VH-VL binders against Putative inactive neutral ceramidase B (ASAH2B). Designs and how they scored, part 5

Target 1, 165 residues: Putative inactive neutral ceramidase B (ASAH2B), of Homo sapiens (Human) (p0c7u1)
Amino acid sequence: MRQHRQFMDRTHYLLTFSSSETLLRLLLRIVDRAPKGRTFGDVLQPAKPEYRVGEVAEVIFVGANPKNSVQNQTHQTFLTVEKYEATSTSWQIVCNDASWETRFYWHKGLLGLSNATVEWHIPDTAQPGIYRIRYFGHNRKQDILKPAVILSFEGTSPAFEVVTI
Below, E stands for the ipSAE of ESMFold2; O stands for the ipSAE of OpenDDE; V2 stands for 0.75 times the mean of E and O plus 0.25 times the DockQ between their complexes.

## First folded at step 1 (VH-VL)

Design g9 (framework fv_gevokizumab)
Fold by ESMFold2-Fast, scan of step 1:
Structure g9 (fold): chain C 165 residues (1-165), chain A 127 residues (1-127), chain B 107 residues (1-107)
Amino acid sequence: as target 1 above (165 residues)
Amino acid sequence: QVQLQESGPGLVKPSQTLSLTCSFSGFSLSTSGVGVGWIRQPSGKGLEWLAHIYWNDDKSYNPSLKSRLTISKDTSKNQVSLKITSVTAADTAVYFCARGETVEYYGSGTYTYFDYWGQGTLVTVSS
Amino acid sequence: DIQMTQSTSSLSASVGDRVTITCRASQDISNYLSWYQQKPGKAVKLLIYAASSLQSGVPSRFSGSGSGTDYTLTISSLQQEDFATYFCQQYDSYPYTFGQGTKLEIK
């Protein structure tokens, strides 16, 4: 027989451990979810190491419902394409979600999971150099008996090279 | 530059099928995120979205008209067509085709605005 | 369907005026809103998308603002060429719907 204290500790631990899992399972269809071991904005598929002008650079991120986005805060865009500038040792924004060369595709998966695909259709006028793609989003989280909250996140791709040849 | 041009019969008899063609240049319907939609405007009234066809051949229709609408594309000819069956006087309108830019895609496409429009073609339904 | 209501069907203004045109959605459309300009006998022109993003080639005197259900198009200093009918469109959900239009007329 289990002692009363051992039984209570086991039950309390089980409830504490499983309550977040229960909340997650209950809310999987109505809140944003990231895969186990991942967070929102994580890169699921990086760009290739190298592209030529005229090609399409593509990055897939762990996504969230774009309806959650607050464009007027931290970042005023869903995505940026940035070129590394060695002279200033900084990344310069080349394109954002307003650019016709960029595309944003949100693919809803099962139980609150989703992917955000960012494409950059590299124009023939693009300068050769080192580039990266960034994704800025917001995920909706709601716990039982608590109001929903919207949390900002960002993801950044590994750098890739654009060549003219 | 992006250009779209509608063509239609001008006059259609009640109960017949109305066929419209949108011919375009300056872009391809094989490009991800690109589509073509149809919007109409009856005289003195507002704009009504009818249908949209996406780069992947997904199609969306206004539910109020869905049973009468068929949208299709011919990528090799740079054309999109719309057919409306069983027309009545209520279908008298200027019909526009427009290039749709889909910024966020879910299933058949869900978040699309129209960045370039044709001039419109007037269709009158009358005997 | 989401209903889009523009607060006035017509508005009179003079060149140089600051003009605001409002658009209200019957439910939250999460900034999936575009503004269009229509002149008689001309193609419809996109001015603003995503509530506040200026379309390439559109003069900077045009701006969009708003969130949730309430949105505005502002023309900071009206020019002769701006007399037209303006429409908002939501693209948050199917079917895409337009406001009834606001005709901007010479005062």
Scores: ipSAE 0.000, ipTM 0.496, lowest interface PAE 12.9, mean pLDDT 82

Design i11 (framework fv_iscalimab)
Fold by ESMFold2-Fast, scan of step 1:
Structure i11 (fold): chain C 165 residues (1-165), chain A 118 residues (1-118), chain B 112 residues (1-112)
Amino acid sequence: as target 1 above (165 residues)
Amino acid sequence: QVQLVESGGGVVQPGRSLRLSCAASGFTFSTYGMHWVRQAPGKGLEWVAVISYDGSNKYHADSVKGRFTISRDNSKITLYLQMNSLRTEDTAVYYCARDSWYEYFDYWGQGTLVTVSS
Amino acid sequence: DIVMTQSPLSLTVTPGEPASISCRSSQSLLYSNGYTYLDWYLQKPGQSPQVLISLGSNRASGVPDRFSGSGSGTDFTLKISRVEAEDVGVYYCMQALQTPYTFGPGTKVDIR
């Protein structure tokens, strides 16, 4: 009889241990991670220094799950394509993620890592000049002991030139 | 300035109950997880329990599970440890500690001594 | 449970000399977020524990640069480049990767 109760106690112990490990792994699935030594929005692959109209400018950023942005999107877009205006010394938004010329791809990697790829299909009507691509995201930090926090971040590509000829 | 002040320790007989309190100040208590850690006389540190920021998740060391219950009152800015069915092996200084962003204990109280003896 | 061990358990150092304490975990403390959940605490005589090093190698606020933490996976080291009288106490490593949180047995550092 004592052996039977001991067997039941062993089963209970194993289930308790398994449940604790499972909870930790579930929390991992909703946590965004940046590679060691990098931060969210960092440029992993910059655009080329120069493009012609009709080409595709591409930038790859350290990304985060775009679902985090649904309620907390500070810029109301995942991306902008901006043109430098010398007269005002400011950047003007030319396109956002609603533009047919832009594509946003989120690629989920291993262990909370992800990449955000922004493409700009440069229209023949684009003005020559200096451009940049920006990415706006939100990373989720969740700890069992702390409230889930959604943190905004942004990344900006190096400037590149668009030429018509 | 962050402060944690424990109270409720004392001398009690085996089988009795005690409730420890930890009064917090100098930070937004409701956004931090909290721990209890104990140290028997002349011995090392032993983790006892943790509670999430909102009280919805609690974990206890196997040595105290079913006898001790960690709880908190965010309105009173106070952490508690309800200790039932006390044993002589529970004799220790009990510290409350704040969980940092990365799960290390960044602030500790001064401790309160619990002695379980006849 | 993750078991933590330390070596040596006791160390007597002449002032100004270096000290080194080893800590070993029964499982890797590297989490999927890239952080190593190993911390070092110092308990000075008659005082509460205080954090020295977090996440393997990050020195806590106010901790002198003569303290450093290193290691990966299961093997970790705390080094004090020049031990001072105020460094006397018991040093504990702790894993915070999973519950239950577990401390090493402690290393008592005394001065000659």
Scores: ipSAE 0.014, ipTM 0.537, lowest interface PAE 7.1, mean pLDDT 84

Design i12 (framework fv_iscalimab; at its last look DockQ between E and O 0.34; V2 from the best seeds 0.00; counts 0 for: pae E 15.9 > 2)
Fold by ESMFold2, look of step 2:
Structure i12 (fold): chain C 165 residues (1-165), chain A 118 residues (1-118), chain B 112 residues (1-112)
Amino acid sequence: as target 1 above (165 residues)
Amino acid sequence: QVQLVESGGGVVQPGRSLRLSCAASGFTFSSYWMHWVRQAPGKGLEWVAVIKYDGSEKYHADSVKGRFTISRDNSKITLYLQMNSLRTEDTAVYYCAREYFGDAFDIWGQGTLVTVSS
Amino acid sequence: DIVMTQSPLSLTVTPGEPASISCRSSQSLLHSNGYNYLDWYLQKPGQSPQVLISLGSNRASGVPDRFSGSGSGTDFTLKISRVEAEDVGVYYCMQSIQLPFTFGPGTKVDIR
């Protein structure tokens, strides 16, 4: 419902290309690959160790075609921003891909390689603390002479600190 | 097939400017962070600058900050280095390099020589 | 800036014998994500650099298995189990954990 509508609106806005680029991308969407020595969701570019409110935290992950997630009925979000709560020793979601302060970008590389860039535009209301960014995706795997399958994966950034000064 | 080719090097007097180009081919240029790395004759490698895949972020070594500007034109599939106020210590072979999604510099050009002399 | 050092700066190896090159950084290259942001490059005579090892220990595509990288934090080692004639050149380590990226001074490897 609301999550799917916001997801589609956000994805369309951030991933739209010219007609020829869109067509080529659609024709190549049947497979996803990860770089050698990596798996889907691995962090390619970590966030900085520290940010102030109002700055933009950016993480880049080994990605897969976001259309795979749209086609998966169990998909709930592309990303979360989470804050560590030492009292409960747990991570709490503070926003997701439907939030106005997040951006999700997908960049296709060669031969089924791609990355996913997540930005968190840290609001002035963010509480100081320890945060992380998570990415949730689905890759399309095609083995020779077997049906294609869609597999879920997750990536988690290193923790970083948000301060007010 | 994947290639980076630098051009625009030459002999120039101190205080002058040069613009280096790096033509890319065989890969989706607009997906990669791109770097310039230089090597003075007989010396080691020195990182010079980096630009984000969409051109929105640029960073330069302190030795060139304020004098050199990295840029890119994704529609022309070309990386640039504008080099102003050149000094004799800028004499080097300049390489462009592709950063493979946060991994190493996996593709390097053949380099272009810049000689700054009186 | 993170200072990178290499030892030795020059090395002559009999063909077929092993070689070992050390790289040290002035700060840890181990990120909280578990990766060591340390790469190894070979520059053969008259050529541009080429990547051998990334992230401390990952061999690049097409690099022979006689090359291996190890270490963590501030101390890293590149090993060549059996040096061959085509391995001659200068080996550089580079840190990519923070800007500016910095290279070691290089280790020149020659044969007999």
Scores: ipSAE 0.000, ipTM 0.481, lowest interface PAE 15.9, mean pLDDT 83
Fold by ESMFold2-Fast, scan of step 1:
Structure i12 (fold): chain C 165 residues (1-165), chain A 118 residues (1-118), chain B 112 residues (1-112)
Amino acid sequence: as target 1 above (165 residues)
Amino acid sequence: QVQLVESGGGVVQPGRSLRLSCAASGFTFSSYWMHWVRQAPGKGLEWVAVIKYDGSEKYHADSVKGRFTISRDNSKITLYLQMNSLRTEDTAVYYCAREYFGDAFDIWGQGTLVTVSS
Amino acid sequence: DIVMTQSPLSLTVTPGEPASISCRSSQSLLHSNGYNYLDWYLQKPGQSPQVLISLGSNRASGVPDRFSGSGSGTDFTLKISRVEAEDVGVYYCMQSIQLPFTFGPGTKVDIR
């Protein structure tokens, strides 16, 4: 079975989920919030500088509700894993959220905050080189006395190296 | 076991220098803005300085600007406050504090006392 | 700079009675993201400050539900429904909407 989109709602990884926040969300239509001094897609936890084949590369981003992306699809994927190609000085997509080796987890936090965790389970067939992980999402913005709008965003991890030894 | 531990305080004469350290543990230090806050004996809290998670931005209170410099070493998981040209009014307990993604200072160190006297 | 004021500056309460502390800012603390960047801290005698409430009304992890924060813009209130001996200390509000961050002068809460 092919996974076109993969996400899981986990509330305990990076941000603590409170009972008061749960109640507030039942009474109010809470919108996505980015931390002050950051924006949606910003890296909260970068990948390690180096990984071996068989390990799991993980990046945590400032996230938004993935339901926004389902209704307002921009990139046809929540994530990409990209390998740097020096000859063209460009990044080549190696896999996306349809790949069996990638996982996307959305973690609800406090007062509209959330995190998006992207995991890449590095296959034994991966070529050594420089890689990065990207996240594509949409946030819902609500201003007082104005209708809500959906805004696209993207985040990109620092580069990391994959080695076979 | 998220914690911050300050060190480097002591008694110094006016005009001298002192460097404070704050060792972090139990969290990804390189993801957080870090602050210094001080408290003179029997007085209230006063914000001193902040540094961005990657060290690219630094801001200081007007009372210490030009004399104090905040810095960090993400590889050593340590925050610093270099204090030059110390004055008697700089006498205070100095706390380091973690900013939780713009929300609040959720973790504070135990503080280190700096006494500036002649 | 945003000026923070607190009232009262000192409060003595009988154990089990409620307490209320006011905090006012010289400018609005409401951010464009819809949240008020006002926090409440408690400093117990001889201890470091600890966070009680963030973003105006969000109770910090581990803080008892007898503590509550309310308000918006420039006028905020911290309430303790039933003051206990462990609540003795100095309470500070702080704005984190703009630099420099500024604290209120503190409210000293004592038990009778």
Scores: ipSAE 0.043, ipTM 0.652, lowest interface PAE 7.4, mean pLDDT 86
Fold by OpenDDE, look of step 2:
Structure i12 (fold): chain C 165 residues (1-165), chain A 118 residues (1-118), chain B 112 residues (1-112)
Amino acid sequence: as target 1 above (165 residues)
Amino acid sequence: QVQLVESGGGVVQPGRSLRLSCAASGFTFSSYWMHWVRQAPGKGLEWVAVIKYDGSEKYHADSVKGRFTISRDNSKITLYLQMNSLRTEDTAVYYCAREYFGDAFDIWGQGTLVTVSS
Amino acid sequence: DIVMTQSPLSLTVTPGEPASISCRSSQSLLHSNGYNYLDWYLQKPGQSPQVLISLGSNRASGVPDRFSGSGSGTDFTLKISRVEAEDVGVYYCMQSIQLPFTFGPGTKVDIR
């Protein structure tokens, strides 16, 4: 038994954003926390170094309550899948949270801790190359005797390669 | 209050079976990986088994593989260790501990003593 | 399996003096995410183990600042800046980067 510890959380809190204002307000009362030594957006579990088309790439981030992002439009999406383009030496977005190929799961932990899991179901039509997954969120911070503030954060996975079969 | 409480320990003869329980309280049990760690009298700590928060993954140390089985019932907020074909070398205090996504075991039970003797 | 070792296996310290415990792993405990999956635990006499340091250098909640963890890769150190009577017990390092998790043999710390 010599396998790396899996830190995967697939607890399916499918973000069904309830339109309930009451529920949103209740959830916004929770102060988000990051694990010791970590900050929001940190990678807890990176993707594998290599995937084949048809496989599922997965990254786990230190997360925050998705409800914090509902009224804070700093980011237009919770996640992006990006491909490196050698010609422009830049990362190009190929998928976001509205894409059919992606999944976003939020796992609520204890005392404000939470994880965000991003899955990319790599389509058969995906072009071989170098990819990465990014996570965009907002954390609620509340200091003693101070009003709560919502801060934006982002996480970026290490790059991984997608190859054809 | 966050707490883990082991039970089910006792004195048994070799070859017999025993089931340990670990009752959790004060936290979202279903969000944590759970571990069993044992300590033979006067010896160090030995990792025994781990189970995923949803029970979908289980792993056991080679020393107990095929004999011990970790399980959990999230509806009962309880972790279990089924121990079959017990051996004298299984004599130990058995601790349950929680783990949150690679963090240290931050909560331990008080342990339950299992004594295997003829 | 990753083999963990500790040194010394025992030490006696005068209260107020510093202490240092070394832990080594047979393989690197540095994950690609940049964290070392090495924890330090203290087991006081007659008690369950309790976490002191997680991920190599992060002090657990409620742990006094006299405790500190350092190191990376295969070599780690737990330091107690000023040993107190309540620090008596056995200290264990544990790797959690791969299964099976493995503990060091423990270091017994006594007060002179």
Scores: ipSAE 0.017, ipTM 0.632, lowest interface PAE 6.5, mean pLDDT 89
ESMFold2 (binder alone), look of step 2: mean pLDDT 95; pTM 0.966

Design i13 (framework fv_iscalimab)
Fold by ESMFold2-Fast, scan of step 1:
Structure i13 (fold): chain C 165 residues (1-165), chain A 123 residues (1-123), chain B 112 residues (1-112)
Amino acid sequence: as target 1 above (165 residues)
Amino acid sequence: QVQLVESGGGVVQPGRSLRLSCAASGFTFSSYGMHWVRQAPGKGLEWVAVISYDGSNKYHADSVKGRFTISRDNSKITLYLQMNSLRTEDTAVYYCARVTYEYYSGTYSFDYWGQGTLVTVSS
Amino acid sequence: DIVMTQSPLSLTVTPGEPASISCRSSQSLLYSNGYNYLDWYLQKPGQSPQVLISLGSNRASGVPDRFSGSGSGTDFTLKISRVEAEDVGVYYCMQGTHWPFTFGPGTKVDIR
């Protein structure tokens, strides 16, 4: 009996601790968040189905704070532009975030929401073919009574075609 | 001291080829995109071509596309412009130029220029 | 391609007087990141071009504060508060917002 009463008192205290006061404090500390029904790296705006050389391919992803990636780079880059190679049935990296042709923009929204925009300024020497854009990021997650965790994620655009004429 | 020194200019007949070089010094060449810009005698500046820091991506002006090819050799710290099927309209001083690049802002500016090399296409 | 227009095409200034050069683009140079990729270059007689101003209004290192750039979208201005002999040359605006990069026709500044 006494043990059950002690246990119930602690349970009630934990419920009180996870009250609206605790929730408000968590909301004042902005962490990365994805929109309801979405996950980090999800495509919010895909590239067009087709581009000509000289145009700009743009993809918008559900993003996370790029500061999380500075110490935790799993792919050595925030983004890749890849071309499909049919003979090897694989995607070949054409350029990454160090390339002058690519741009990465992080737009901070409200309550931990953000977008990552990846642009590829298609050079006129680009080979015609099927391409895709990928985004590599890290989100900060904090569960109640646990320390914050940095989780890697990636997003991949639908394929699009580049033509020279 | 950042320096860009062009060479390879000269007088050539229409239809011939010429290769320009730009020797860089005073900066980490392999970290910068490079451009070629030309200027016909008594006329304004015209952008010709750009090449990415690693040489993987190139873009050429429509007026030279299919005839000129930009390239680079990072181990030799040198930029090149291969000019084929030359026309009298290609007569110009050719400058190589370095572009600044700030990743998050996407800034581009020609911050350093070479002295230029004159290419004269005549018969 | 984006067409760049400059006005005037030539300007003769008495030393110590101000000068103003206009640059207009056929399309907006205001990029989605909030920047206008509009540069100003000076080419002195017999010399290579040199950068004066980037992103519409940012003076390059070593450029005197008598040079200033302003404008947004399609209309840009370069002002020299007091023209000096060393400022003689041709001034070019250049856009880097859209591919391909395009230069204005140039404005020749001379002194009397």
Scores: ipSAE 0.000, ipTM 0.465, lowest interface PAE 18.1, mean pLDDT 81

Design i4 (framework fv_iscalimab)
Fold by ESMFold2-Fast, scan of step 1:
Structure i4 (fold): chain C 165 residues (1-165), chain A 123 residues (1-123), chain B 112 residues (1-112)
Amino acid sequence: as target 1 above (165 residues)
Amino acid sequence: QVQLVESGGGVVQPGRSLRLSCAASGFTFSDYGMHWVRQAPGKGLEWVAVISYDGSNKYHADSVKGRFTISRDNSKITLYLQMNSLRTEDTAVYYCAKDTYYYGSGSYEFDYWGQGTLVTVSS
Amino acid sequence: DIVMTQSPLSLTVTPGEPASISCRSSQSLLHSNGYNYLDWYLQKPGQSPQVLISLGSYRASGVPDRFSGSGSGTDFTLKISRVEAEDVGVYYCMQALQTPFTFGPGTKVDIR
């Protein structure tokens, strides 16, 4: 009984060690993570309060792998640049990710953490006013022995002003 | 043209219920958070509740928590406030207000307000 | 909860003269994103409130440039450079940093 239990304890330890470490590495490789106390789409670095035409507005968001969005794009774009229109009290889309003035960069961090940087290269033709940047993404979650799920999220920057000088 | 129109106010006895509605037009209702704000006669503004663009997140002021419930129907383009166990101190003009904010950054401002609907709770 | 206070609670100004209203919060309204989540609203007699200033210092569309907001953290000021008849009403500051959102008690502005 003692010999049998001693052998079982060794086998259990080795199998648990090997399979648990391998599974952990696979899970950390293929899922998106948000920092503790944050959610996907949260603003990590806002745009400056004010820009001139010709400058670059930049916002950094808690990101997720953009490959998740290729088939699942809910807003048909990764980003929008929007201008506030006071007469209708609404935000008007002036650019999306197909615009030559916008850039979308995904920076992969450690253990499934990532950042999405949205840049808007403000054209000389831009109207002065109040603007904001939005990010649209999808994060991948996978539990052990369950199929992966893809969840949509969005983030919106604080407003900033564009002036012509 | 953005418009918010409240309805459902009236005179009601303490302990009873009322449901307020706010019909929205002139903007994409399902993109914005919505608020209820009240004002007792001759008094200041008091924030009551907020609901996210999709209805998944709600917060109620402590003075109404457990008695009032904010909700929305994006297909009907309407915001609601279900008011249960009404008290005399709930007597106020109730305004619905539109946020300029979408998600993830908090409120920017209440850029548009309805005309208000009067709720009077009296015996 | 964040407590908002205003001073003065009432003021009467001669038309064309400046007016200044102070607003204080019980804790900082400066977010890590660099913005102060403080708004100013005006309620004219018999009317619904309307936004004047958002995020501390940004004028809402259609608001005359005689209105300005300033301050950071816990101490904020709304200034009217030249008060006109249409500026009569009650002015409220509001914090939008966290729920519950809270209004100041209001400052009633009247003209002689």
Scores: ipSAE 0.000, ipTM 0.470, lowest interface PAE 16.2, mean pLDDT 81

Design i5 (framework fv_iscalimab)
Fold by ESMFold2-Fast, scan of step 1:
Structure i5 (fold): chain C 165 residues (1-165), chain A 120 residues (1-120), chain B 112 residues (1-112)
Amino acid sequence: as target 1 above (165 residues)
Amino acid sequence: QVQLVESGGGVVQPGRSLRLSCAASGFTFSSYGMHWVRQAPGKGLEWVAVISYDGSEKYHADSVKGRFTISRDNSKITLYLQMNSLRTEDTAVYYCARGEWELPYYFDYWGQGTLVTVSS
Amino acid sequence: DIVMTQSPLSLTVTPGEPASISCRSSQSLLYSNGYNYLDWYLQKPGQSPQVLISLGSNRASGVPDRFSGSGSGTDFTLKISRVEAEDVGVYYCMQGTHWPFTFGPGTKVDIR
């Protein structure tokens, strides 16, 4: 599976371009960017404070091209839904991106900006409690005349409550 | 199913030109980088050229640089290799191969190949 | 350019016996992201090449479990645990870490 551009030595590749405008256009096409004042994995739209079983919990994160993650997945998944367990004071994974109750949408924006939307369709069998959604991604970074690098990142939503009534 | 079909090969004299085509099907052509790889009779594989998913970026092996030009037409779902100033050493089966537009690039699908024979 | 070498260049195996092919690069293929961009391709007689292994050890879709890749840096190995008749052909390693991409000379595998 692929994660980088086929032009393996980008330094050599970029040296063949004839203008600064061409170089800028190329960099904007192939590099992931985060909005000013944000970083990859930051929450752009948090989940609601509370959901009922049967509803859809949604979180939007500052995203990056999911192709970057194919060979570099730190958790073997793009996302987790986790439930807080007070006895052990830890978060337990309830489902991941292989679960049919979860959906992952990557929306490419302008100039290398993108959003990752995670949806959790809360099943009727879900236990009441405190939950969170996490996103695991990789962004492609390239400085002028330097080879591209892939950097891992993760984002975590604010906690939200699931109730049965 | 992914399929790549090369055409345009044949017998030509040194100094002449040929244009190879590779017709793609079974995938979103405009999302993938494409390569040409050649194999001289009885010899090993040699990488020839690559083109990005949108056609804006190209690279050619030094052995063919200035003579061969890779191009693509995403509306026709076709990859091309324009071969000028052909030499006897260019005699080979030319394969079209699919790679992702990003690394790591491995050639996950190959065409059947088209034979180019350059002889006097 | 990175020079790729393979050993042996020719191998004849009895059906059901294992086979091992070595690939060596003139420079390290370990990239800064922790991956070795080394692929293995099989070309069966009269056919186009097909991918077997990518990133040193990642089996391509549809490739039987009897094929495995290992190694890091400059030394890589392709193993076939039990060679079948359909495995005859020429095996090539290829590096994608350094520009330009280069193939090994190939190892011809025959069956008795």
Scores: ipSAE 0.000, ipTM 0.473, lowest interface PAE 15.4, mean pLDDT 82

